# Ledger of designs, part 30: VH-VL binders against Jasmonate-induced protein homolog

Target 1, 185 residues: Jasmonate-induced protein homolog, of Atriplex canescens (Fourwing saltbush) (Calligonum canescens) (p42764)
Amino acid sequence: MASTQAMGMTEQQKKSVDEMVEKATNMGVNVQAQNSAVVSMINQTNVSMTFNENHNWSGSVVGTGYPKSIPTKQSRQFIHQGDAKDGSQGAVVYYGSNANGEPCGWLLAWCAPTNVTPTKPNRVYVDCGAQSKFDTISWDTIKAKLDVGPATTNFTDVDTETTIAAGVTSTGSFASVGAAFGLST
Below, E stands for the ipSAE of ESMFold2; O stands for the ipSAE of ESMFold2 at other seeds; V2 stands for 0.75 times the mean of E and O plus 0.25 times the DockQ between their complexes.

## First folded at step 14 (VH-VL; framework fv_iluzanebart)

Design m6 (from t1 with light chain Q27E; at its last look DockQ between E and O 0.59; V2 from the best seeds 0.75)
Fold by ESMFold2 at other seeds, look of step 14:
Structure m6 (fold): chain C 185 residues (1-185), chain A 121 residues (1-121), chain B 107 residues (1-107)
Amino acid sequence: as target 1 above (185 residues)
Amino acid sequence: EVQLVQSGAEVKKPGESLKISCKGSGYTFTNYWIGWVRQMPGKGLEWMGIIYPGDSDTRYSPSFQGQVTISADKSISTAYLQWSSLKASDTAMYFCARIGDKTSTHAFDIWGQGTLVTVSS
Amino acid sequence: EIVMTQSPATLSVSPGERATLSCRASESVSSNLAWFQQKPGQAPRLLIYAASTRATGIPARFSGSGSGTEFTLTISSLQPEDFAVYYCQQYNNYPYTFGQGTKVDIK
């Protein structure tokens, strides 16, 4: 298991997540998204990130699909269309490198119910660390954590000095998910 | 019969190490987050962090990052809170608590009885 | 982090009276808010989650309301066992945070 530590979101992380949520909101409004998660991710590392995999608990990606790469210091977006009953619930993993050139991964998961209520809120889960951490993902375990997770969170992996933050909001028609993939240094 | 049972009270001196425990029973220990909450004498509740014993995923409050270690041994359904070097300001009651699952509360629904830690010269 | 502020610090009431406790968040926590009761020498007890949903086994005299940044716990007719300290907690953002507590004391 990677060494795990959590820090509260830094001012930089909060700003980046807020910008990505706003970008997702603007995209969702422009395409008139409904019952979906619009996801915006920024790569704040020093190398391009590449798409590794996704997982769907409900719904699926639409339009141009998952970005195959996220260039350093740039953002990319996708839309995940929800099912009528359970909305949009999914995850993505992107690979890159840390400051020492070691291969690393960043995982973002979201839950965007068809109808947001006090007992069925939007949620996110994040993880990052050595690439090998993502060789054997237990999606059932991630789902269990996501199902009781917060709307805004972050995680820092001390061993690789990688970090990730994410937040989700709702406009009533769709959920806006913003995430920042980065280094803790 | 869902229970969290904590280890007994501790009286320590500054600089000593300490590891206190929280044993879960009556439910599937690995399927729920376990958190630790500090209550200093006469003060309110402070969230310290949580662990998911199924995979040892651990998340700390910034106020406690680097100050304590949260861990778990899933083979004996036990979570731990430990200090490498106690300070007098660590004198407090420490609770463990479980976060309910998706069908219930999403909040701390089951609490241990507390472990009083007294650190004095 | 989100600061949770409770008021009043102490509320002196007689048995049978209505008690109203306030909790304010420094930024929106939607409805991701819980209320806890703690009596001297005991662990906290979950009363309310999701701002207004009563936990299992909690008497109907306890009710919660609010969303966003302003929340209220109401005890409609205080019983002798209700004199305790009450805490709100947000679980919208890591790190999760508690309010400083409101002590409900016998008048």
Scores: ipSAE 0.832, ipTM 0.914, lowest interface PAE 0.9, mean pLDDT 92
Fold by ESMFold2, look of step 14:
Structure m6 (fold): chain C 185 residues (1-185), chain A 121 residues (1-121), chain B 107 residues (1-107)
Amino acid sequence: as target 1 above (185 residues)
Amino acid sequence: EVQLVQSGAEVKKPGESLKISCKGSGYTFTNYWIGWVRQMPGKGLEWMGIIYPGDSDTRYSPSFQGQVTISADKSISTAYLQWSSLKASDTAMYFCARIGDKTSTHAFDIWGQGTLVTVSS
Amino acid sequence: EIVMTQSPATLSVSPGERATLSCRASESVSSNLAWFQQKPGQAPRLLIYAASTRATGIPARFSGSGSGTEFTLTISSLQPEDFAVYYCQQYNNYPYTFGQGTKVDIK
């Protein structure tokens, strides 16, 4: 019933984000991640998604890098190692299609400070819509929004009927980022 | 010197349209989220939504999505709240407010003076 | 969405006394909590952000504490200009919800 809402974070989106945060937490514990963002993304659309680009404000991806694809109804993970001063701050864009076969994009950005404090919390920013929306991204604008953003958020693009939700939390020495890339219908 | 100045009080009938304004000055308008907050007579504060005037990125509270339109004209440092068809239940005080930047706050740090909207037959 | 519940609804306090206002969130909001003061006929004024950080120009008698789901605003020695309605607001989760307010009246 929550999945029928056009706007706002549905109960199903909340469950999916919580599951992805849990997957990220389990991965981070297993590899003993430190000063990192462990990111888990689920593709809840009807087509496979492909990696388009990333951006780094601080830190960098480690291991095998960003997943090149996320098959429909599956999740993929990566670890973004932070620097000593500013932690892990980055973004990824994945492309796919909506229910009408139109090209679409999903953007996830995160800020995971080296030390979380009341005035330096974990944050996320999300966006989605027509693929052309992502032809020219102002990363400075995204950063400005991210720097004052919430720890849990969502966005629905009514024109393409795409949606995205994300959350971030700390579990100790690392941050767990969970995201759900989907369709609003 | 940093301030938000809202348009004056409005008296309207049900079914009429309305667009109220919030003009920012003393800071770089395009670099801060602007939000709208409703306060019904004798009631508390309700967050309606926010806009980032630099790129018009707009986010609504679920209870206000489709009920109002939030917009901005960055060339004149002005944010707007508008209704296509007012209802008597829209009678309220409407505030605009700025969310502070990275170096200050994550909360509404500067508020407009409010615009009273009265909708009655 | 996160429901913010304030208590008491009304608090009667004599000038010079300590006032203690409570705010409870239905889910953890970490320290992403602000307090606002609103006097009759005026816009709200930011008092506290990040649960415990005073905004610029706010007198030291105002202090905030708490994290997670339970938060407190304390006015250590109530002044005549402090009789107002006080609101908490969480900004951890979209949408950024307010509590229903606590009115502080003179006794």
Scores: ipSAE 0.781, ipTM 0.901, lowest interface PAE 1.2, mean pLDDT 92
ESMFold2 (binder alone), look of step 14: mean pLDDT 92; pTM 0.942

## First folded at step 15 (VH-VL; framework fv_iluzanebart)

Design g1 (at its last look DockQ between E and O 0.82; V2 from the best seeds 0.81)
Fold by ESMFold2, look of step 15:
Order: sequence, then C-alpha cells, then structure tokens
Structure g1 (fold): chain C 185 residues (1-185), chain A 120 residues (1-120), chain B 107 residues (1-107)
Amino acid sequence: as target 1 above (185 residues)
Amino acid sequence: EVQLVQSGAEVKKPGESLKISCKGSGYTFTNYWIGWVRQMPGKGLEWMGIIYPGDSDTRYSPSFQGQVTISADKSISTAYLQWSSLKASDTAMYFCARIGDKSTHAFDIWGQGTLVTVSS
Amino acid sequence: EIVMTQSPATLSVSPGERATLSCRASRSVRSNLAWFQQKPGQAPRLLIYAASTRATGIPARFSGSGSGTEFTLTISSLQPEDFAVYYCQQYNNYPYTFGQGTKVDIK
C-alpha cells in the first residue's frame, strides 16, 4: 500500500511553499522566463539531498540542469522549458535520509501548460517515503494523477515520517513552482 | 454506462465496525480518483478523502484523518469506506464520487448514497 | 483548509425569474470551482466546473462566473425542476471543501 496517508498542510509548510514560489517568481522575472516552469525546492531535512532522476512528459530542463545536491536547510532552483503545444510537464526525485538515517526519496511533479485556462490549470503532484518506493516508478500513473491534481498539495509518509508540500501559480509568461522536502518530526 | 453503485443501508450500534462499498463500472476503474463525501442529516456535503485505486494513493481531509479508512480492491472495481469503531455522530448519508478526467477536474459521477444509522 | 461560504442560505424565486447564488472562498481558488445540484433523497449532480464550464447535459439556463474568491451561479429562468439545494466546491487545494449550500425554494 504505497501512499497510505495524506495529511493537511501545516502553517509552516504553507509558509515554506509560499517562500519557494516567491523565490521561483523572482528567478523567472530576472531571467525573463517564458513558457516554462521555474522550480524552487528547499531541503528541510537534516542531511544533504542528492538528485536521483527526472522524467519529462513535455519540455526539458535548461541551463545547468537539475541541482545535483540540495544542502540541508538550503534551496536550489532550475528552469524547465516547455514545448509549444503542452508547456512544461516534468518530475524530479531527490534522495536523502529521515531522522533515523533511513534512506528516503521525495518526488515532485508539475504541469505548467503553455496557456493556462480554467480547464488547463497549473498542477502539482508529490510523494515521499522509503527510497525503495522509487526503485520502479510508474510514470503513467503519476501523469494520470497529476493531470487532475490540485495547485497546492502535500503528503506525509507515516512509516518514514517524511513529508513534502508543493504549490504552483502563474506569473505572467511562466509558472512558479515551490516545494518543501521535509520530515514530519 | 459509467456508474458507481453503493452497498445498502446499515443500522449499527456504537463501537461496532463497518465497511461500506462503492463499485464502479463502465470505465477503467484504476485510472480515476474515487472520493467519499458525508452528509449528516439535514446538513451539507463534507469531503472526506479520495483514493487512486491503481496504486491505493489515499488523501484524507484533516477532519477525517484517523476516523475512517478509505481503501480499494481494484480486482473487483470497488472502493471502500470503513470504521473500526462507530459513534452515534457517524450517522449520515455517505456518497462516493469519481473525479473526472483532466477536462473536468470535478466529481462528475456519484453513487446513490449509503445511509448509515448508528444508535443504541 | 479553504472555507467556502454560500449566500443566501435560502432563496425564494418565482418560476421564470432569475436566481443568483453566491459562493465566496477564504483564499483564492483561481477557477478551480464546481457547482452541484442536490434534490431531496438524491445524490449531487455536477452542474458547472472550472467556474463557468457547464457539465455535459446541463441546460443552458445554468451559468457560472467568477474567479479568485467570489463566484456566482445564475439560473436565468427558474423552472419547477430547479427546486433543490446548490453547493459550490473548490478543488484548488486538498481537502476539497464544499460550501454549506443554498436552498432554492420556488415561490
């Protein structure tokens, strides 16, 4: 039973996600981003996190690519350039450890349509838990869930006491995605 | 025809367990979220939580976290709502509903409801 | 969680007249808003999603408008079969919350 629980987002998680959205917005404005997702992630765990993999449904990362490491209590950003038809749709997985030193993973997925409309809004999907949960990912399943997902969400894995929250909003010509990778303890 | 068919009405005593069901047909059951909605007598609708039957990914409203269990058996296209220990305050109508595809993003198909009565 | 507040609680309207129902969100839900109709003893029925898009099979007299925090359902010419309770619901953020409902009584 993967993803056995979802829990409400705390005020602290909401604030952290808002700060990451703001950081993504500032970056996107500075580089004049268009038809893209600007993604800002903060590592609120006690160890550095390491990039594991990405998936693209539409678009691709630009510039220096995905941050290879996110040091504890720090944030890192990347820009995912959308294609003309379907915008930016992608996912990343980062590995780290929980409070007990057990290997864990955090997954962030986003959908940033080329043209946001009421029936084609920005969306996010999140997951976290034991690192082995991410050994074989069904990207079709994640896409299906992302395609009807909300603009703001969170998830807490009870077994590992890991948590993740994310939000997305439109900022003119690009989407700002903020995510907080953390521990529920 | 796309439809959700729920199990029949239940009359229970406080402290008893209960599992009610919601069977989907006419579509690929594992590809859509199923949600549960409570309606207490004379009151409005309350979202309880949703499950993605394909992988059992489950998301609860904070008001219902720890109060109920949402589950699914994809081999028989059925979602469940269950209580380990019913309370009189659980007396309500319970609906299941499907979240539509990306064009709707809303509960587009509803079950007929299951009335649960919990009394001494 | 996002609180959805509907007004009025009860609306009395003569057949053939216009009914206007209001729904307010405690925070922006953008256009991630749906309207449902529920008749006594029945399951809810989806009327409007994405704030203003009619669901399949919904008569043209039903229309939705608004974005952000304030939304309106309009029934342009009330029919006898429109006697029901109407709920708004946001799906911008989990949990997906409903308003408390507006009961439409036909005068």
Scores: ipSAE 0.794, ipTM 0.902, lowest interface PAE 1.0, mean pLDDT 92
Fold by ESMFold2 at other seeds, look of step 15:
Structure g1 (fold): chain C 185 residues (1-185), chain A 120 residues (1-120), chain B 107 residues (1-107)
Amino acid sequence: as target 1 above (185 residues)
Amino acid sequence: EVQLVQSGAEVKKPGESLKISCKGSGYTFTNYWIGWVRQMPGKGLEWMGIIYPGDSDTRYSPSFQGQVTISADKSISTAYLQWSSLKASDTAMYFCARIGDKSTHAFDIWGQGTLVTVSS
Amino acid sequence: EIVMTQSPATLSVSPGERATLSCRASRSVRSNLAWFQQKPGQAPRLLIYAASTRATGIPARFSGSGSGTEFTLTISSLQPEDFAVYYCQQYNNYPYTFGQGTKVDIK
C-alpha cells in the first residue's frame, strides 16, 4: 500500500468526535449499559456507508446489531457487550466512496477493558483508504497496534483524501466511543 | 538483548538529501512501533512520528508532515528517517525508539542518537 | 495538540534530599503519562509509565503520581547519578507530546 501520513485533528473533527462521544454516553446512560462499549459513528461523506464486516477479540454486539448503513451526514449507534474477563474489544469496517467516486473503507477498533486502570486504559485505532486496503485484514496486526494505541486518534489517507477520527472515554460502568468517518476534501 | 543501533553523525549542506537508519535486534522487529524523536541543540524532545514495520503503517506529527519521510525495511530490521532537501533548521540530534508491549504504551528502548549538522 | 508544561525549569537540590517535579497537561490525559530521564550526550531513559508505574530496573526512589492534568515525579533521596533533565510525555492523544523538561542540578 501507498505510504500514508497522519494529520492532527481539525476543529471540525474534534467537535464531531466529542458529539459522538456525548451521543454514546447518553445512550449508555439511558439503557444502563455495563461492561460494554457504546459506539456512535457519524458519516461525514457524500454517500451512504454500508457495513462490511466486524471482528471481536472480546465481547459481541447486542440488540439489533451493527447498523447496516449510515446515511450521509447522519449517525448510527450500537452496543458491544464485553466479556467478564476482557471487556469489549472489537472492530468494524464500513465502505463508502470518496469525492471522486472511488470505493473506500473506514476501520474503527476499540478496547474497553472490564476495569479501566492506568495500565489497562481505553484505546482506539483507526484506518481508512482505498477499499482494497481492507480486502485482507490481519486482525492480529490491528490488535497489536490497538493494544498500544491512544484514547484519541485520527488518520488521513492522502491518496484517497479520506479521513477518520475517534475517541473513547469511560462513563460510569461503560465506555463511550465516538467516531467521525469523513473526507479530507 | 534488545537494541536499537543508529547510523553515525552527519555533516551536510542545505539542499542535500539524507537518510539515517535505526537497526533493531534481539526482538521481533515487525511487531513493535518505532518512533523518531528530534532534539534541537539545547532544546527538549519532539515526537516526529511512528511506523509499524510489519505493514509500514506510518503516522506523523502534524509539525513534521511533509518535512520528512519515515520508512522501514523489515528484511534487515531497519527503520529510516529521510530528508529530500535539508535546511539549517534540521540541525539536531535524532533518536529512534521502540514503543513497548501492551502494558507499557511508552518508549522503552532508545537508540543512541544520530547528530545531524546542516551548515554551509 | 495537548501541551505539556513542566515546572520548575530548573530545580537545585542537594544530594540526599527530595526533588519534586511537576507536569501539567492542557487537557486530561488520564493516566497515559510517562517520565523520562536524559543525561548529557545520552538517549532518554524511561522511568515511569501509566503515571505511577516504574519501568523495569528503575530504583524505588523514583515515584510518579497524578492523573488527569496534574502529575508529579518525586525522587526521594537524590543520588549523584540523578542530576539530569527530566521530561514528561503524554500518550493519550495523537500526536504524542513532551513537556519542555526540568533540569535537576546540584545545589
Scores: ipSAE 0.826, ipTM 0.915, lowest interface PAE 1.1, mean pLDDT 93
ESMFold2 (binder alone), look of step 15: mean pLDDT 94; pTM 0.953

Design g2 (from m1 with heavy chain I99L; at its last look DockQ between E and O 0.82; V2 from the best seeds 0.74)
Fold by ESMFold2 at other seeds, look of step 15:
Structure g2 (fold): chain C 185 residues (1-185), chain A 121 residues (1-121), chain B 107 residues (1-107)
Amino acid sequence: as target 1 above (185 residues)
Amino acid sequence: EVQLVQSGAEVKKPGESLKISCKGSGYTFTNYWIGWVRQMPGKGLEWMGIIYPGDSDTRYSPSFQGQVTISADKSISTAYLQWSSLKASDTAMYFCARLGDKTSTHAFDIWGQGTLVTVSS
Amino acid sequence: EIVMTQSPATLSVSPGERATLSCRASRSVRSNLAWFQQKPGQAPRLLIYAASTRATGIPARFSGSGSGTEFTLTISSLQPEDFAVYYCQQYNNYPYTFGQGTKVDIK
């Protein structure tokens, strides 16, 4: 399935991602997170989003687990504890609807190495679109793209007019991941 | 030998269509991003976008979104850059390049030889 | 977009001397920075990635340094084959922008 982006991150997306990174940082500091990714996601769509699935390449979610829903215009967080060798590497998929009420999905993947170095940086990958796009996910393909991905990114699906942006940064002993799930309209 | 081999030089008129190619060999084509880079005469390098041939995931520079189409045919290990209607300002050298994987460079480590596109009346 | 600014535009250096090229990013790109060499009529060649890691087959006289917004490529003893244009490129954010280039000429 071919993907097409209309434009890079908007100023609003940058602001939203930065706010989510800040929320993740505050949470990670408060709980004294170590070797983990603290993830904060905001639902900028018009309906509540529901958790669909996760994938782990390294590490696992801790505490209260993945938020089961993200109400419209609200944010939710989780902590993904990394393994000693490969840190925290995982993905989540949330479902919602676009402005026309069509079922849609948003995928966020992250890589937060145990020790961030110039050759092993923090990375993110994002995707969104029709819900059916996520019926058959190749996690190996997502991982290959994530392994060489950027620290901040975005994607817009022109057919559903959905968009997603994400960023990751190191905060002391953990990584802060911020994501904005939204509509391009 | 890991290589990217591009199609030959093109001389076109404004309004004509064009599709240039970049064939990969010596590696698993579907497992690496392929990027396109423009270099206008006497100017520097411009990142146009990348494609992951395995699933056709494509990411464009905002400056090139809607101006060109990046595609791939994984069955013949070939990436493409195409215009539906060329402009004189499209005159440039176009390079394809492979983005290295997690075990290598994280950067464009293999480059095609370039395709010169000349668009003039 | 992250704007990459190189200086100087042209650098005249005698063979055997040290060349120092600068690259500045408009926002932090951490260490997600590469350097390329391009000779006339040729494709770019990767020299350095991850700010300071030499690519395979690149001579030790090429070194990179810096992080965040300020980066340097150093050629410790310029050889005749090193006269070329050098580009930095960030790969922290899409689009992966290049600097405008520094031409290294023989003095």
Scores: ipSAE 0.743, ipTM 0.897, lowest interface PAE 1.4, mean pLDDT 92
Fold by ESMFold2, look of step 15:
Structure g2 (fold): chain C 185 residues (1-185), chain A 121 residues (1-121), chain B 107 residues (1-107)
Amino acid sequence: as target 1 above (185 residues)
Amino acid sequence: EVQLVQSGAEVKKPGESLKISCKGSGYTFTNYWIGWVRQMPGKGLEWMGIIYPGDSDTRYSPSFQGQVTISADKSISTAYLQWSSLKASDTAMYFCARLGDKTSTHAFDIWGQGTLVTVSS
Amino acid sequence: EIVMTQSPATLSVSPGERATLSCRASRSVRSNLAWFQQKPGQAPRLLIYAASTRATGIPARFSGSGSGTEFTLTISSLQPEDFAVYYCQQYNNYPYTFGQGTKVDIK
C-alpha cells in the first residue's frame, strides 16, 4: 500500500543520503568490493529500528548479514553480493515507530546491475508508512517500479509522518547505496 | 492499438471543481506508471506527478503537491487529474503519458492527445 | 529539484542542414535523460532515452550524446517535418523535470 503523495528531498535529507553514499563507498573501497551493492542506512527517527525482512531478486548478503538493529541517530551497513548475470537486486524492511509511538516500516530496494550501462543503470525504490502496510508486500510490484525507477528518490507518508530518502551511485566495481530513514515531523 | 485517450476540452469558471480522465487500452494498465504533464499557453512542459495504478502509489512534483489530486480506477483502466477549486492560472493543456517498462524504455513512450482546460470568468 | 536549461531558445536552420541543441542539468543526472519532439497542436513524441538510445521508429538523423550535466541532441540533416519544439527531461530523481524547450524554425 502506498501513499498518494510524495514530497521532494529536504536539504538535510540530501546531506544525509550523500553522507551514507560516501560511507558505503569508503567501505566498498576498503574491502575491494566487486559486483555488489554496499548499503549504508542512517536511522533519523527517535527509536531504535529492527530488521524485519529482506527480499532477493538476485544476489545475497555476505559477511555478518543485515544489521539486526539500527540505533537512533546511528548508521549501519551491509554488503549484498551480486550474481554474475544480474548483479545485486534486493530489498530490506526495517520497523520502528513514528513521533506518536505508532508502529511503522521503512522499505529500501536497490538494483545494481553487474554492468552499469545507460539503459541498465543503478536504481532505488523507497516506501514507508504504517507497519501494517508491510504485511502485504507484493515483491513483483516493487520490482516493476524499481526496474524503471530513479537513481535518487524519496517518499513521505503523510498519515504517519514518516519519510525515507535514498540514492545510488557506482564506483565502477560496485554500487554505493545510501539511505536515510526518518520522520517528516 | 496501445492508446491513452483523454476526456474532452473543458471551459470552467474560477472556483469550480474538475476531474479529467485518461483511459488506457491495448496493454496491461496496472503494470505501468501514468504521469500528468501541464503545458500552459505558449509555455513548455511541466511534470506534475505520476501514479502506479496497480497499487495507487502516487509521486507528486513539489510544485503541484496540494494543488491537484492524481488518482486511478484500475477496474476501468483510467487515471484522473482533479482540482477542487480551479484558478484562472490553471488554464493549460494537460497530457497523460505512460512510462515504459524494463523491456522498452523508462521514459514516457505513449501520450494521450491532451485535454485543454480553460478557466475564465 | 534538478533544473534543466536548454539552449538556444530558438534555432533557425535551413532544411538539409545540421541542428545542435543543448541541455544542461543543475546536477548530474548520469545518463537518465530523454528528448522529446512536439509539433503544434500535438502531444510530445519520445525521440531519445538513456541520453543516446533512439526510441523505436525514430529516424537515424536524430542522435543524442552526453552524460552527467551536459547533453546534446543532433539532427544531422533537417527535414521539413523536423521543425518543432524539442524538450529534454531528466529522470534521475523526482520530480522528472523538463527543460524549457528549443524551438527549431526554418531559416
Scores: ipSAE 0.681, ipTM 0.880, lowest interface PAE 1.7, mean pLDDT 92
ESMFold2 (binder alone), look of step 15: mean pLDDT 93; pTM 0.950

Design g3 (from m1 with heavy chain A107H; at its last look DockQ between E and O 0.49; V2 from the best seeds 0.71)
Fold by ESMFold2 at other seeds, look of step 15:
Structure g3 (fold): chain C 185 residues (1-185), chain A 121 residues (1-121), chain B 107 residues (1-107)
Amino acid sequence: as target 1 above (185 residues)
Amino acid sequence: EVQLVQSGAEVKKPGESLKISCKGSGYTFTNYWIGWVRQMPGKGLEWMGIIYPGDSDTRYSPSFQGQVTISADKSISTAYLQWSSLKASDTAMYFCARIGDKTSTHHFDIWGQGTLVTVSS
Amino acid sequence: EIVMTQSPATLSVSPGERATLSCRASRSVRSNLAWFQQKPGQAPRLLIYAASTRATGIPARFSGSGSGTEFTLTISSLQPEDFAVYYCQQYNNYPYTFGQGTKVDIK
């Protein structure tokens, strides 16, 4: 009964994630970000996406906050400032629709430790699917998955034909998180 | 004391279905990913996919998507790997393995003993 | 996906000597790399994770090094129980991938 999903990123997803990581890196350099995650997200769906919620395990968003919407085929960014002990660890959920007009959600979570080491690396977790999947989120469960997750991943929900990919890398003083929210079509 | 115990060896014909099991004990089964790894005769290790038994979140390697089903029954601390129609090329050893938590290895730290599946006409 | 390439395919070493095994990734996996030992008919055993951290209970003669795309497993003084196949595995990107293995035989 588990949702069907595929693990490998397509060439398009890899390009999109790399571009979003680059956008995040450029922003972080320009503002001289430190001990933070700079997050860049692109909406590759056919409708505008709307911010639903966030969660913080450590740190908090700064500046103008989370983008309230992400227009079709456009990207938006935010900066999440880490705390001294545990860095920046958080998640966001955006709503939109699939190609059939069904309500859907996309979840991006990240872990950007204050000091990246071989045993405390940057990590991401992603999920997507029917909007109802996100009516009740166990953030403790997401954190447990994130704590052992990879630096680059993707997920495709076959039933809704939604997909998400994300990657994170360290740029020295901060982490750059790139994500692509889309449809598998 | 932490262990994964797999079901016994199987001999099958092409086209038959099969479901093999991996039972965890000595730890909180629902809090750790369980992965499946194939080893074809004389070949190396191939990662097939993982499941988080707490919520059945399941993620497949692309080469195995649609080829097998990974599932779990958290009430009996058991993960499963199943085929709806076996092929001779499915002949292999299949291992389950746990991904350790953030304080240990955050990767495959405990392995089942393996289940040999032989598919021949 | 990231391709992991091990060399040599087979390494013949006398007991008491040093063995050096190589693993290369097609793209950077940072330090998200593990080494496993597998003996015939047995499950793999985790030796090293995070490129250079020994798993609990692994003898000090096993050491790992490297980062990015090039990694090494060193066994400083081969014991009879060390003759096995060794695999590297990256866990930086889903899907995770293994190298094809290096068999360490007695000479």
Scores: ipSAE 0.824, ipTM 0.912, lowest interface PAE 1.0, mean pLDDT 92
Fold by ESMFold2, look of step 15:
Structure g3 (fold): chain C 185 residues (1-185), chain A 121 residues (1-121), chain B 107 residues (1-107)
Amino acid sequence: as target 1 above (185 residues)
Amino acid sequence: EVQLVQSGAEVKKPGESLKISCKGSGYTFTNYWIGWVRQMPGKGLEWMGIIYPGDSDTRYSPSFQGQVTISADKSISTAYLQWSSLKASDTAMYFCARIGDKTSTHHFDIWGQGTLVTVSS
Amino acid sequence: EIVMTQSPATLSVSPGERATLSCRASRSVRSNLAWFQQKPGQAPRLLIYAASTRATGIPARFSGSGSGTEFTLTISSLQPEDFAVYYCQQYNNYPYTFGQGTKVDIK
């Protein structure tokens, strides 16, 4: 039987997401973050990534703000402070290039409720692909997908051979979000 | 009433193509993920993949990526599961299901009745 | 992927008695777990989501408990219509996965 090549999270992606969640946790503990999402992102592509845009459904970035760039093979972090009612719910888009030098984008969205419960859990949504995919984003559509999303997920765009994985967990008074932006090859 | 209605049972030979359907009604079809679930004879349930019909965003379970195509035609509120070349091992019951309440993370709250696909050996 | 393991494979119980079904995840799924009931020739029916929340219209005799990696479905007083196969399913991680099922039979 010829094996079928599955396109799920690799062991490397699982490790990278877990490491980014740990980095976010350590940062949140050190700054005594409260009612927030602490987000750590690693750039596993071959070029520096540049911040393109954000969206807020609830809460806003604080402190040093969104990293303007993420150098290749490095990680960057930010804190997104939640509001009292709906916590931290937001998204970021970073631009870079695939292995062929084609412009690409990576989208990370998260939902971190003020108080996590079994019926109001932490959630993530991810997307990636050609940069043009992100020219016009329907944030209502992203929110609808996020509102039923899992705590850990990934996506691979076959056309550009880009991939993204992310996870979120509760750490006391804040959520730790880890993401890996990368190439599938 | 919210419901998903699937196409009828199929009897096929190995190597043939097949496209089965799942039509949603009673809700805004483009605002919910639709998933496909396989159940082989006498076996449990297996998630195959999911599609968001509003923009055709499609996510596959690794064991089904490259084995089937999931698609949707939002103009007729219908999702599809298709094979380009059936194998005997594709013999199974196939369900479509809607992912849950917009405000929760539970899913498969509304299920189609199932489509039995039999591929002769 | 997260492997969901159910035990026992079959459970023989007399009507009116308690049935206890177990589901174990290979990695924590927190409380992102659902239970389904399936009768022959029918689609699954959602019983429990968020580990312990009953879906609309599900009788109080069905209860779910657990978090992390260990989960239990309890049917406190088994009725004739409860003899079926029961599946747990995690939705904490893509890809979503089901347990292999527990068949509840009449003793």
Scores: ipSAE 0.732, ipTM 0.880, lowest interface PAE 1.5, mean pLDDT 90
ESMFold2 (binder alone), look of step 15: mean pLDDT 92; pTM 0.936

